# Ledger of designs, part 207: VH-VL binders against q0atu2

Target 1, 119 residues: q0atu2
Amino acid sequence: MLDKKARIRTSREYRNVFEKGKRLSGRFLIIYYVENALDNNRFGFITNKKIGMAVIRNRIKRQLRAIVREYQGQVKNKHDIVLVARAGIGKSSFEGMEKDYIAIMKKAGLFARNANKID

## First folded at step 8 (VH-VL)

Design yc10 (framework fv_ivicentamab_arm2)
Fold by ESMFold2-Fast, scan of step 8:
Structure yc10 (fold): chain C 119 residues (1-119), chain A 119 residues (1-119), chain B 110 residues (1-110)
Amino acid sequence: as target 1 above (119 residues)
Amino acid sequence: EVQLVESGGGLVQPGGSLRLSCAASGFTVSDNEMNWVRQAPGKGLEWVSIIYRRGSTDYASWAKGRFTISRDNSKNTLYLQMNSLRAEDTAVYYCAREYGSWEYYFDYWGQGTLVTVSS
Amino acid sequence: AYDMTQSPSTLSASVGDRVTITCQASQSIDSWLAWYQQKPGKAPKLLIHKASSLESGVPSRFKGSGSGTEFTLTISSLQPDDFATYYCQQYDSYSGEAYTFGGGTKVEIK
């Protein structure tokens, strides 16, 4: 699980990332990201009803949090990052979501150099 | 250097099963995402399935439940098990490798193997 | 579902002509689009990835452009070896509608 301090929690904080952040699209995910003035990274997660029923959306949200947690040490510090799940994500494998996340983060320049060797 | 060679195509009755093989040389199949793509006679290209580096799989919505992608790392070979075949499955089946470096286009294709589903 | 609409379905041209093929996505795919060339009886060959990045060994007369929902492939001076069918392909989404291809554009002799 991600620590509370590593989560974007308020609508105001989400709005800031959407309005001032950069956007990058992947296969299953869209990220919005902006540098923050804090000591740490914060992550937000959005799964909308187009993905499927609540049980599917909740599964996807848990899996995305697990992926983010696993790779949080690779993320350049002081960023607010929001992950928006695309409609097709409900049919993807866990590894498909994981690989998409890694690819997007590398393309955004948010991962450390050693992330290129992730299997 | 890199080569993909498909085999296993042929004539099969509706409702039947067939297994396609794709022998890889010049690289290791487990180091890349591998795909199956098909093309009906005189028609366009249609993506079928993917197997990821760690072995997770994803499918086109119409293929899920009927087709199974797999690989044998010791033989450096990719497979597509096709069950409950229908006339509309008649096509040339290609195996294709995804480019490395987090870009997901197909950089190498096999020559294809023809599957004909007919009574 | 991603709809990839490729136009025209058939294009008649002469050697030396500038040929433009268009590809439209039903929703934004950013720049996650590849172009392939296919000759009869052969496997597709990669020409362009990420909408505009030319593959090594592909002649410079091939150019890709566009982003979001509208993309083009241009052949600036058509050569005899260029008469083939061309396909666009989105690689923005994997499962379900993943890897949707356009219907193809056959470039044939006028």
Scores: ipSAE 0.120, ipTM 0.691, lowest interface PAE 4.7, mean pLDDT 86

Design yc11 (framework fv_ivicentamab_arm2)
Fold by ESMFold2-Fast, scan of step 8:
Structure yc11 (fold): chain C 119 residues (1-119), chain A 119 residues (1-119), chain B 110 residues (1-110)
Amino acid sequence: as target 1 above (119 residues)
Amino acid sequence: EVQLVESGGGLVQPGGSLRLSCAASGFTVSDNYMNWVRQAPGKGLEWVSIIWRRGSTDYASWAKGRFTISRDNSKNTLYLQMNSLRAEDTAVYYCAREYGSWEYYFDYWGQGTLVTVSS
Amino acid sequence: AYDMTQSPSTLSASVGDRVTITCQASQSIDSWLAWYQQKPGKAPKLLIHKASSLESGVPSRFKGSGSGTEFTLTISSLQPDDFATYYCQQYDSYSGEAYTFGGGTKVEIK
């Protein structure tokens, strides 16, 4: 999965992103994002009880982590990004979540082609 | 070498149905985002439908309920089933491949197949 | 959905001319814009992606510029093979109205 250093884990770190970051809403996701002073990106994930029972919330969280991991090379370096799942996400397909993630990241200006894609 | 070849176009009466095919070679349809784009005589390009890598689909608002995109992985072929056809559906229909998994521009197009809806 | 407006709709030019086509988005699309060339009776061909990235095999006389809401395609010295219709396409708003093309600009012989 995501490397430990690429995760936002403390409530203080989440609070910093919410207080100082920009917000952008998609169909199933909301992102909050801010530049950090580190040499890497960090991601956080929030699924609240309005999404559904623990089994559903845990599935959504795992799927979002998989999506983020797949596209981590496209994300502009030095950002803290928190993904908040909207209530309707439980009815979405994996592809629907992936599509929404890509669209919102592109709109935020956070997606860029990785330079090492040259083969 | 990448090639897309459409077939199945022709003359059909209003209210009729038609199925278009797009045979792909040089790549695997199921590994890509595949689209249908149409062009009415003397008019511009208009997006119709997409099938995602995992099989989920989406449609232009005017196409929902009448058009169905699908694929046959064993034949490496994309389809567009068109029902309840109207004179306004008269167009050359192109199948088109999207570049990569998040860029969403069309890097390869077929030569198109003409659908004429007339009495 | 994003409105994509191309100007001019038709342009008459001679071989050797510098031709400029403009594409305007109704709201910012960053650099998520592609340009296509279409000759009569043929399929569209990708020329440029991400506003300014030239595709392999496309002549260097083609240049894309711009970001946000204003974009241009320039052909520095028009060749006989360049008489065609050109389309811009935004690909920023994928989760909503996914794909929007401009109305096209026909470059014809003067």
Scores: ipSAE 0.048, ipTM 0.700, lowest interface PAE 6.2, mean pLDDT 86

Design yc12 (framework fv_ivicentamab_arm2)
Fold by ESMFold2-Fast, scan of step 8:
Structure yc12 (fold): chain C 119 residues (1-119), chain A 119 residues (1-119), chain B 110 residues (1-110)
Amino acid sequence: as target 1 above (119 residues)
Amino acid sequence: EVQLVESGGGLVQPGGSLRLSCAASGFTVSDNYMNWVRQAPGKGLEWVSIIFRRGSTDYASWAKGRFTISRDNSKNTLYLQMNSLRAEDTAVYYCAREYGSWEYYFDYWGQGTLVTVSS
Amino acid sequence: AYDMTQSPSTLSASVGDRVTITCQASQSIDSWLAWYQQKPGKAPKLLIHKASSLESGVPSRFKGSGSGTEFTLTISSLQPDDFATYYCQQYDSYSGEAYTFGGGTKVEIK
């Protein structure tokens, strides 16, 4: 479970990330990310109806939060990151989503084993 | 002390099947990402397959449909089932452990087991 | 999946020489690259990860450098134990052929 302080919660904050952030696409995920002026990282999650029924979207959202939580210590501090699930994610395994998340975070340059601050 | 010991290699005719084993000690295979990597005589290293912590698998494109990676947690042993073998599958097969959850390099390797596919 | 090209494929050297092996990725892999040493009849051994981080127990004469698409492994003063084949491996990609190795560089006696 992600702490409330680590979540992007308002439409305005989401729009800021989409408008000013960089974009990187994986197989099942797209991330939008921008450096913030806070002392911590914040994550947002978007699952749309093209993914499937509410039960599938809710499962995926929970699984993505679990993945983000597991790897939060590796993420470079002071970033707002929005994960957007692609239509095909409903056919993915948990490990498939995890693998995709790791790959896109590495490509974005957001993963650092010895980050300046442990999250 | 971490050890990986492969077995099951040998001479097999084209079209035949063979099952390789990799016995692990000093760690638990189900807590790690485990791989098979092969090397044809006098040639380079080629990744074959992975089994993830939760049991999901992935394969090199040329191995899909012919090779199956699996494990037996009670025996702490990794397997590679090879079907429809070709002369091109002749190689030393290594099992290898991945370091960490997001750094996909191999920190421990077995000694290898030779598979020869010949009539 | 990324293509990894090593050069040279073979290299003849004498004890005491400085040896440089290069590895080129077809697209940027940041610093997500490992180097392995393989002696005849033996399994590969990890030398370096994250392009430049030396594994514990590996002699300091081995140095990795580079980022993006160009990487080098340098042996500052070649020892008899260093005659081996060296492989680079990218680990930026994770899908399909995520564990792409270079073709290898054999360091042999001159």
Scores: ipSAE 0.014, ipTM 0.657, lowest interface PAE 7.7, mean pLDDT 86

Design yc13 (framework fv_ivicentamab_arm2)
Fold by ESMFold2-Fast, scan of step 8:
Structure yc13 (fold): chain C 119 residues (1-119), chain A 119 residues (1-119), chain B 110 residues (1-110)
Amino acid sequence: as target 1 above (119 residues)
Amino acid sequence: EVQLVESGGGLVQPGGSLRLSCAASGFTVSDNYMNWVRQAPGKGLEWVSIIYKRGSTDYASWAKGRFTISRDNSKNTLYLQMNSLRAEDTAVYYCAREYGSWEYYFDYWGQGTLVTVSS
Amino acid sequence: AYDMTQSPSTLSASVGDRVTITCQASQSIDSWLAWYQQKPGKAPKLLIHKASSLESGVPSRFKGSGSGTEFTLTISSLQPDDFATYYCQQYDSYSGEAYTFGGGTKVEIK
């Protein structure tokens, strides 16, 4: 379960990440990320109609939240991170999404050094 | 010593089927991301399929529905089942291991097995 | 899908020459690029990862450089064992149908 304080909630907060943040694209995911002035990380999730029907979009959101929860301890503190699902994500496996998340987070420098021990 | 040894290639008519094998030694296939990559005669390298550590699979769009990647952990062997073969599937097929958990490059390759699809 | 363009497609060189192979990405891939060597009838062999990190057992005459969209593989003093085809591969993003390789550069005897 992601803590309430670990969630990006308002349109204003999402807009701040998009306008000031860095962007990194993966196979199935795009992240936008910026350092915050808080003492914790916050995550946002965006699934667009181009992904598919509501059933697919809701499955993807649940799977992405599960992935983020599993790896939350490896994420460098004090960041706002928005995950945007790409159109092709509905065709990916769960492990495909997970591998893509790990890859983009490591490439962004957002995983702590000890995260290299994660398989 | 890490080794990947492929077999199962041969001549087949369009519409036919073949099953390729890749026997691994020096490491465990279920602990790694394993891939099939092909190369048409005189052409470049083209990715075909992946099997992830927990057994999920993904495919190149042109391979979906025709090709199935699998593994047998008791034999430490990777497979590619190819159905509905076309002349344009003629290629040397390599099994390849991905380095690490997030980097998408290949540290070890099999010797390749030739698949020829002709009338 | 990212385009990976290698140049030249073929080059002729003599033993002792400095050889430079170029790889261009259609979009920035930072330093997430690998180089492979393939000899006739054999599998590709990894030479370099992360644009410039030489693999164990690969001779020091091989050097990778570049970042963003422009990358080079340099062989400082070509040896007989180096006549082969070389491929670059991006691993920053593989949108669409997975991994993208360059078209290859064949280094042949002059």
Scores: ipSAE 0.592, ipTM 0.838, lowest interface PAE 1.6, mean pLDDT 88

Design yc14 (framework fv_ivicentamab_arm2)
Fold by ESMFold2-Fast, scan of step 8:
Structure yc14 (fold): chain C 119 residues (1-119), chain A 119 residues (1-119), chain B 110 residues (1-110)
Amino acid sequence: as target 1 above (119 residues)
Amino acid sequence: EVQLVESGGGLVQPGGSLRLSCAASGFTVSDNYMNWVRQAPGKGLEWVSIIYTRGSTDYASWAKGRFTISRDNSKNTLYLQMNSLRAEDTAVYYCAREYGSWEYYFDYWGQGTLVTVSS
Amino acid sequence: AYDMTQSPSTLSASVGDRVTITCQASQSIDSWLAWYQQKPGKAPKLLIHKASSLESGVPSRFKGSGSGTEFTLTISSLQPDDFATYYCQQYDSYSGEAYTFGGGTKVEIK
């Protein structure tokens, strides 16, 4: 599970990321990201009804949190990052989602070099 | 020297099955994202399937349920099991290695193996 | 799924000619594009990644350029070995079906 301090919680905080942040799109994910004035990174997760039923959306959200947690130590500090799942994500494998996350974070310049290593 | 050698293609009747093999040398299959890509006679390239380093798999929507990608790490060999074959599956099938772990392009390809689906 | 359109589909050229092939994406892919060369009866070979980065061992007469939705592959002073079909591939897809290739451009002898 992600630490509570690493989570974006309020609608106001989500709006700030959408309004002031940069946007990058991947195969299954869109990220919005902006520097924050805190001493840590914070992540938000959005899954909409176009992805599928609640059971699918809850699985995707859980898997995305697990991926973010796995790579949190490689993310440049002091950022608010919102992950928006795209409609096709429900058909992706776990590693397909993980690969997309790594790719999009690398393209954003938010990841250290070692994040591209295969485990 | 990196080398990929496909085999197992041939003539098969509609509704039949074939298993393609791709023998790798000069690198370890399980350390890379491995793909199958096909090319119908006189047509362009079409992605079929991927197997990730930890064994997750993904497929083109038209291939899901009919085709299964797998590997045998002890033989350093990639496979594609094709079931319920149709005339439109007639193509040269290529084994292809992805560059890196997040970059989605192919740095090495095999020579291909021809699958002909005809009565 | 992103559509990748190549033009022309076929191009006739002579040795020494400058050849330009265009690849258009249906929406922006930044610079996430690779070019492949395929000679008759052979596997595709990677020429260029990230729109303009030439692979080791590929002759310098090959150049990739462009970003966003419009990309070009230019072959200066075409050589006999360059008669082949060329494919672009985007690798920043918005579709779960992934890996979108252009239809190919066949460069053949005039």
Scores: ipSAE 0.664, ipTM 0.830, lowest interface PAE 1.1, mean pLDDT 88

Design yc15 (framework fv_ivicentamab_arm2)
Fold by ESMFold2-Fast, scan of step 8:
Structure yc15 (fold): chain C 119 residues (1-119), chain A 119 residues (1-119), chain B 110 residues (1-110)
Amino acid sequence: as target 1 above (119 residues)
Amino acid sequence: EVQLVESGGGLVQPGGSLRLSCAASGFTVSDNYMNWVRQAPGKGLEWVSIIYYRGSTDYASWAKGRFTISRDNSKNTLYLQMNSLRAEDTAVYYCAREYGSWEYYFDYWGQGTLVTVSS
Amino acid sequence: AYDMTQSPSTLSASVGDRVTITCQASQSIDSWLAWYQQKPGKAPKLLIHKASSLESGVPSRFKGSGSGTEFTLTISSLQPDDFATYYCQQYDSYSGEAYTFGGGTKVEIK
């Protein structure tokens, strides 16, 4: 489970990330991200109806939280990051989602240098 | 040093099946993201499928349901099971190793094996 | 569908010539582009990644440049070993398909 302090919880907080943040698109994910004035990173998750039924959306949201939790130690401090699942994410494997997350976080400059895996 | 050696191609009738193999040496298949990429005669490259570190798989939309990528870690060998073959599946099939864990480009390729689907 | 367009599709050149191949992405991919060389009957070989980073063992006459939507591969003094088909590949994963290849550019003798 992702720690409660590491979650974006209110519509106001989501709106702030969308309005002031940068956007980067991956294969299955879009991230919006902005620096915050807190001691920690916070993550938000959006799985809209274009993805599929509630059962699928809930599975995707759980899998995304698990991925974020696994890599939260690699994320540069003091960011609010919202993950928006793209329509095609329901067809991807868990590791496909994980790879896409790592790729977009690395490309955004949000991961520490040693978060990369080599051959 | 690094080698990928493919086999299993040949002539098959429409609706038939084939299993391609890709024997790896100089590295461990399970330590890498492994892919199949094909090339129809005289045409360009087209991605087919990937298998990730922990065995998750993903496919091009046109391949999903007909093709299955797998590996045997004890034999250090990658496979592509191809079912319900069509004339448009005629191509040289390459196995390819992806660089790193978040990049989507290929650092090593096999020599390719020709699959001809014809009556 | 997301497109990677290479031009020209065919290029005739002589040894010693400077040749330039262009690759255009339908949307910005920053610098996330690789170049491959493929000789007849053989597998593709990686030449360049991240638009301009030359792979170990690839001759310095090969140079990649560009960012965003327009990229070039330049061979400053064409050698006999360079007659091949060249492919670009985007890996920004922008369109949802990370393995989008260009249509190829065949560099022919004469």
Scores: ipSAE 0.722, ipTM 0.861, lowest interface PAE 0.8, mean pLDDT 89

Design yc16 (framework fv_ivicentamab_arm2)
Fold by ESMFold2-Fast, scan of step 8:
Structure yc16 (fold): chain C 119 residues (1-119), chain A 119 residues (1-119), chain B 110 residues (1-110)
Amino acid sequence: as target 1 above (119 residues)
Amino acid sequence: EVQLVESGGGLVQPGGSLRLSCAASGFTVSDNYMNWVRQAPGKGLEWVSIIYPRGSTDYASWAKGRFTISRDNSKNTLYLQMNSLRAEDTAVYYCAREYGSWEYYFDYWGQGTLVTVSS
Amino acid sequence: AYDMTQSPSTLSASVGDRVTITCQASQSIDSWLAWYQQKPGKAPKLLIHKASSLESGVPSRFKGSGSGTEFTLTISSLQPDDFATYYCQQYDSYSGEAYTFGGGTKVEIK
């Protein structure tokens, strides 16, 4: 699971990310992200009613947390990042969500760059 | 040398079924993101389906419920089971490998197999 | 709906000509665009990724350029092997879609 200190939990903190952050849309996900003044990253997760019933939304949230946890070591430090699931995410496979997460994080410049090849 | 060879195309009546195969050599399908892409006669390319390295699958909205992508790792072969075929499914079907783990473009394609749906 | 528009749909050219094909995205895709070549009866072949990065083994006469919404594929001196249909494909997941192809541009002998 994600450590408590790595989670955005208050409405004030979510509002800060939405109002001051940058936005990038992926295939199944939208991210809002902003630099924070902390020594760590924090993640928030939002699933709206268009995704489906509460049981489906809760499953999607758990899957997104699992994906974020798996890749947390690759995320550039000192960011608050909110993942908003798009309506179509309920039709996506787990690996489809994972691939979309990696793609949007790389395109946002939030994943650490691979080491340069030295020949 | 990377090679993809499709087979299984042919003439089928509307409402019929057909199974396509794609035999891969020079790489392992289970390590890659494998896709089916089709092309109607004289028309452009249209994405159909993907199977991910861990076995998850996703489909174009129009294909979901009618088409099933699968693979046999022991035979290094990709499949597309097509049911409830319609005249508008008439196309050359290509199997294609995606480059990398998050990019959505195709580095290798098979030669294609023609599916004709006609009464 | 996210659209990729190629122009022209068909162009006639002679060996040695400079050929330019345009691909227009309905929304910005930064540089997340690939170009494919397809000869009659053959599979598409990847030529260029990330708008301008030439694949190994592809002749240097092929050049991709552009960013945002307008992209071009240029063949500086057309050779007999270059008569084919060319497709662009966006892979900017930000659009909510991936694998969106342009309609194709057929390069024919004049």
Scores: ipSAE 0.697, ipTM 0.850, lowest interface PAE 0.9, mean pLDDT 89

Design yc17 (framework fv_ivicentamab_arm2)
Fold by ESMFold2-Fast, scan of step 8:
Structure yc17 (fold): chain C 119 residues (1-119), chain A 119 residues (1-119), chain B 110 residues (1-110)
Amino acid sequence: as target 1 above (119 residues)
Amino acid sequence: EVQLVESGGGLVQPGGSLRLSCAASGFTVSDNYMNWVRQAPGKGLEWVSIIYRKGSTDYASWAKGRFTISRDNSKNTLYLQMNSLRAEDTAVYYCAREYGSWEYYFDYWGQGTLVTVSS
Amino acid sequence: AYDMTQSPSTLSASVGDRVTITCQASQSIDSWLAWYQQKPGKAPKLLIHKASSLESGVPSRFKGSGSGTEFTLTISSLQPDDFATYYCQQYDSYSGEAYTFGGGTKVEIK
């Protein structure tokens, strides 16, 4: 779904983000994020068994990738970002996940200001 | 100027149904996250439901299956369909608009409409 | 497991008094907290967002402070219009529920 260049793929890269990155929690998502030495952003996605069966976890991963892709132009460049789905994400609508993503990215200072920001 | 006006409350028997309306002016409901929040007589505020910009919905766990939030974009009006009403659903119901794209606080509230579930 | 506790539940005060209302979160919510005022028979009105940011049109006698788990709303010189119930609301969503309200503090005339 996302371009290969924009995906975190290796265990080493995931470990780097978890160990050196900052953590911010939202309603349905936790992000770990760290600046990288590349000229682009990379995203990783983690869904554990507490969410549900593999089919459900894969659906959540696809939905999260779609959300990330939709807002990728607003993300400040040169970051590795891992999205970890919380157990409760299975109860959320697609837009509930989307709003939570926007909220945590804004709180992290990783998004450009949008039209609804007063300052 | 922003205004929200609720209607449709009244006295209903246990097991009955009511449909609440919230007419919005000064803004477009489909451009915002719209919520229902209730308050039992003499008690505190309790979140009920949300409808997101693209039309997804989420509910408090106790409301799921009995209450349905919806909107009519042509009338710029928010609705709450309440079924299988119980005495504990007796409350003033407020429609409320969320501020911005990522915050979960309410910048405008309607005046509320009283729902009384009593024999 | 998440809880928002307000104290006191009721507060008796006179015009001109300094009133302090406390809101405690069971887990850190940074500064993601709003305060609402509700007068009898009326809808809640937003006073403060992000713990300390005063809403446009709200009198400067209202002040929000705090971060983490302990928050206060202070009214420096209580006016007749200020007799109301006040609610805090967390919107950090730590518990998985973004719309958790405190139980309210009723400020009533002495």
Scores: ipSAE 0.682, ipTM 0.856, lowest interface PAE 1.1, mean pLDDT 89

Design yc18 (framework fv_ivicentamab_arm2)
Fold by ESMFold2-Fast, scan of step 8:
Structure yc18 (fold): chain C 119 residues (1-119), chain A 119 residues (1-119), chain B 110 residues (1-110)
Amino acid sequence: as target 1 above (119 residues)
Amino acid sequence: EVQLVESGGGLVQPGGSLRLSCAASGFTVSDNYMNWVRQAPGKGLEWVSIIYRYGSTDYASWAKGRFTISRDNSKNTLYLQMNSLRAEDTAVYYCAREYGSWEYYFDYWGQGTLVTVSS
Amino acid sequence: AYDMTQSPSTLSASVGDRVTITCQASQSIDSWLAWYQQKPGKAPKLLIHKASSLESGVPSRFKGSGSGTEFTLTISSLQPDDFATYYCQQYDSYSGEAYTFGGGTKVEIK
């Protein structure tokens, strides 16, 4: 559900985040993140086969995109951020994934102290 | 005016079961993250369980498998079903509401209900 | 698991004293910390959230400060109503239990 310009698309772009970025692990998620030279944030999503079958992985990806979009206004601008789902994420609730995302983003210092008010 | 009123506490034998209730007024339980927090006599506060806005639940590791948090939206009431009770479960049990959005502190507490597990 | 340690466990003070309570997190929690006041036989009451944001209706003599791993609650001029137990609580739970409280600090009359 994210706009095209807010997505990390190419293998080269993903590799840049992994090589140059910082890494933080949460309960169900790992994030890799690096400041970019653009006017916007970009997000990438990785769900590997260890999570489960394609139907599970696709559900997780859709739920993570929904969570990211919901909290887009709180994220400090000009970052490329890749979310990698951990093996245990398939047993998490949507709300569990949401809380993990919020916690790890706060820990990374990526949530603005004065979050943009979206109403 | 927000109010939370607990009930259902009492004396119970080790291995027994007890259900606590928390009646809410001035807000809707299903629109909030609701928690149980306990306090053993003369001791500190210890988080027990949460029910998320959409019905998913989480528990302290020691409570998992023995305690079940639930709610009845038609009665605007939160519950804690406690099974296989042990002497160390003796405590005042509080229901508490989380401030919403992305800050998760407890803005309102009930008065608590005492559970005593003793032979 | 996040460990939250409060010191002192108890302190004796007189009306008019300045009281300082400390709370230390085992890992950085930025400013995601709340303070609660609990009077004997009563439920905890929220005093401060986000380390330093005073709740509506809480007297200005209460002040929270700190960030990262070290936090303080200061009562600038202790009043009779302030004899209570105080708890800190972290709500930055990325690698531990969702909610961790400090052990509490009992402020008792001298």
Scores: ipSAE 0.007, ipTM 0.598, lowest interface PAE 10.0, mean pLDDT 85

